# Designs tried in a protein design chat: VH-VL binders against Acetyl-coenzyme A thioesterase (ACOT12). Part 8

Target 1, 210 residues: Acetyl-coenzyme A thioesterase (ACOT12), of Homo sapiens (Human) (q8wyk0r340to549)
Amino acid sequence: CIHWDISKQASLSDSNVEALKKLAAKRGWEVTSTVEKIKIYTLEEHDVLSVWVEKHVGSPAHLAYRLLSDFTKRPLWDPHFVSCEVIDWVSEDDQLYHITCPILNDDKPKDLVVLVSRRKPLKDGNTYTVAVKSVILPSVPPSPQYIRSEIICAGFLIHAIDSNSCIVSYFNHMSASILPYFAGNLGGWSKSIEETAASCIQFLENPPDD

## First folded at step 30 (VH-VL)

Design o7 (from o2 with heavy chain N59Y)
Fold by ESMFold2, fold request of step 31:
Structure o7 (fold): chain C 210 residues (1-210), chain A 121 residues (1-121), chain B 109 residues (1-109)
Amino acid sequence: as target 1 above (210 residues)
Amino acid sequence: EVQLVESGAEVKKPGSSVKVSCKASGYTFSRYEISWVRQAPGQGLEWMGSIIPMFDIAYYAQKFQGRVTITADESTSTAYMELSSLRSEDTAVYYCARDTRESGYDAFDIWGQGTTVTVSS
Amino acid sequence: QSALTQPASVSGSLGQSVTISCTGSSSNIGAGYYVHWYQQHPGKAPNLMIYGSNRPSGVSNRFSGSKSGNTASLTISGLQAEDEADYYCQSYDSSDTYVFGGGTKLTVL
């Protein structure tokens, strides 16, 4: 886990984005499920399972980017997130969040402290980036109420198709401490991912009325 | 018909740069990776780098990092490879190739016709 | 040297079978990465003949590929004059690079 250090904010932000892009560019992604609008890929590395969920969304890419980069809205569609509170608005492109997750297996609930880094495409580009990784923040130490967990690398790559539609690719390098929240039981993990992806599509196509 | 068509042959002096284009047709350009592979006279094939247009990700072989830039223009379905600080050892045929990475095999299933680049004084 | 080792040349008579080997290491073929095979006639671009153990549409069933341990093999049965070409194997390496064999010239006698 990386210590957050405001004096290195730009390099930590760039490193967060580059880790997501490196994960997306890995070889060996295999399709394990294809259902309407949703395609799921997996990548096995030793005993860790990374996932890539591709979603076809009837929403402009810039809106999907705005909605997905605001983690205060994440609990509205993702049942794996109970609360997402902003710790620091650092900059336009970087925010620190405290995240809590549902109770699993009678254990204490998990929590996370993450850096969310985002990027718009260059002038004529078509791809938006939202990258997420855990950081250590002394002002938000682990507490007895939660088991402090870690996101190694996760996020979204959002590709514009036309002015009203996009492809949203979600990536997650799952750690052992997060694995139960992102995978179902042996016979149902793909179904849980499909349901979360469908909820994401509905949220992006029908955003809540402010 | 799926097709990759490259730009014409180039003759360059040492120290200059070259930019080769690769125009794709017959498939959804953004969904497939484009790789650049070169072949010096009488030699084998050497991977230089790749671009994934849908993710806007380019990555390079260590040997070429700092000298090669690979880009894509989705509006024209065209990939580009630019190699700088040319030396006589860069004389080769430069191919673009489509990569089938979504299936997990990572094979080059479609190739351009090749662009001959000659570097001489 | 190429990360994948192939014999420099092989030969066979019309109608015979030949096998071209491709030997890598524990960081590529031995790590479980697929091996692919390309045919290249003089002055032409390479063509994909085998990907893993599969054959692309339009490639003759005389071509087959297999892999065991650090070694992959391309077998061409019922040799024809048109099979005379250079053949390259290709895989991926844990150093995040594509790797090619040095090539094998097939001569049909």
Scores: ipSAE 0.631, ipTM 0.825, lowest interface PAE 1.5, mean pLDDT 88
Fold by ESMFold2, fold request of step 31:
Structure o7 (fold): chain C 210 residues (1-210), chain A 121 residues (1-121), chain B 109 residues (1-109)
Amino acid sequence: as target 1 above (210 residues)
Amino acid sequence: EVQLVESGAEVKKPGSSVKVSCKASGYTFSRYEISWVRQAPGQGLEWMGSIIPMFDIAYYAQKFQGRVTITADESTSTAYMELSSLRSEDTAVYYCARDTRESGYDAFDIWGQGTTVTVSS
Amino acid sequence: QSALTQPASVSGSLGQSVTISCTGSSSNIGAGYYVHWYQQHPGKAPNLMIYGSNRPSGVSNRFSGSKSGNTASLTISGLQAEDEADYYCQSYDSSDTYVFGGGTKLTVL
């Protein structure tokens, strides 16, 4: 886990983006589900599982990028997020968020403090990046109300196909503690991922008018 | 027909650069990784680096980091490999090869015919 | 320097079977990464013969691949004159790199 330090803002932002790109570039991704517009891949590495969800979306890439990089809108489509509040705008391309999640199994609800880093494609490129990673922020310490949790590496790579469509690839690096549960619930877990992806597509194709 | 067609042979002086092109046809260019693999005379195959056009990601073998740049132009379905600060040991045949990341096997199923680069004075 | 070790040469007579070995480590073959095999005739590009335990379309069923522990094997049965070529194994390494064997020259006697 990385401590947030404003004096290292540029390097932390670049490291966040680089981690997502390295995850996406890993080899051995296996297709485990293909349903209309949605393809799910998994990558198992000893004690961790990573997931890649590919979605074909009938929306311009630049719009998908704007919507997905704004985590205040995340709860509108992702049932795993209850609230996403901006802690600090930091810069044009970097924001800190406090995130709360639904209660699970009588446990205290979980929360997260994350850095969201975004990148537009270079002059000749076609791919937008939205990277997210937990950071330690002294001004928002863990509290008794929540179990402070961690996103190791997650985010979106958004590839323009034409002026009205894109492919959105979501990546998430999951920790060892989730692997035994995921392995035993592949069918149910895959269905939940498919439903969240479908909700994301719906949101991107029919964004709120405000 | 799925094909990778490379640019023609090159003769270069030490210290110069070479840029080899790899034109893809017969498939959706952005969905497949393109790797560059070289083979010195009488030697084996050596991976140099790869590009994933859909993600705009290039990555390189440690040996070549700092000397090689791999790019892709989706509008022409062409990948490029540029190797700088050439030495006589860089004399080799340079291949581009396609890999489908979706299959999980990560095998090089289609190869270009190779570009011979000779480095001498 | 090759991360995967192959014998430098192997020979066999027409109609016989030969096996080419490819030995890696716990960071590549032993980590469960697939092994692929390529045939290369002189002056030509490599050609994919085996990926994992599968054959690409158009590759003779005389070619088969297997893997156990840190070692993979390519077996060519019913050896023919045109099988004379160099053969390379290839895998992936946990250091996020593609790795090749040093190559094996197959001579048909």
Scores: ipSAE 0.584, ipTM 0.810, lowest interface PAE 1.6, mean pLDDT 88

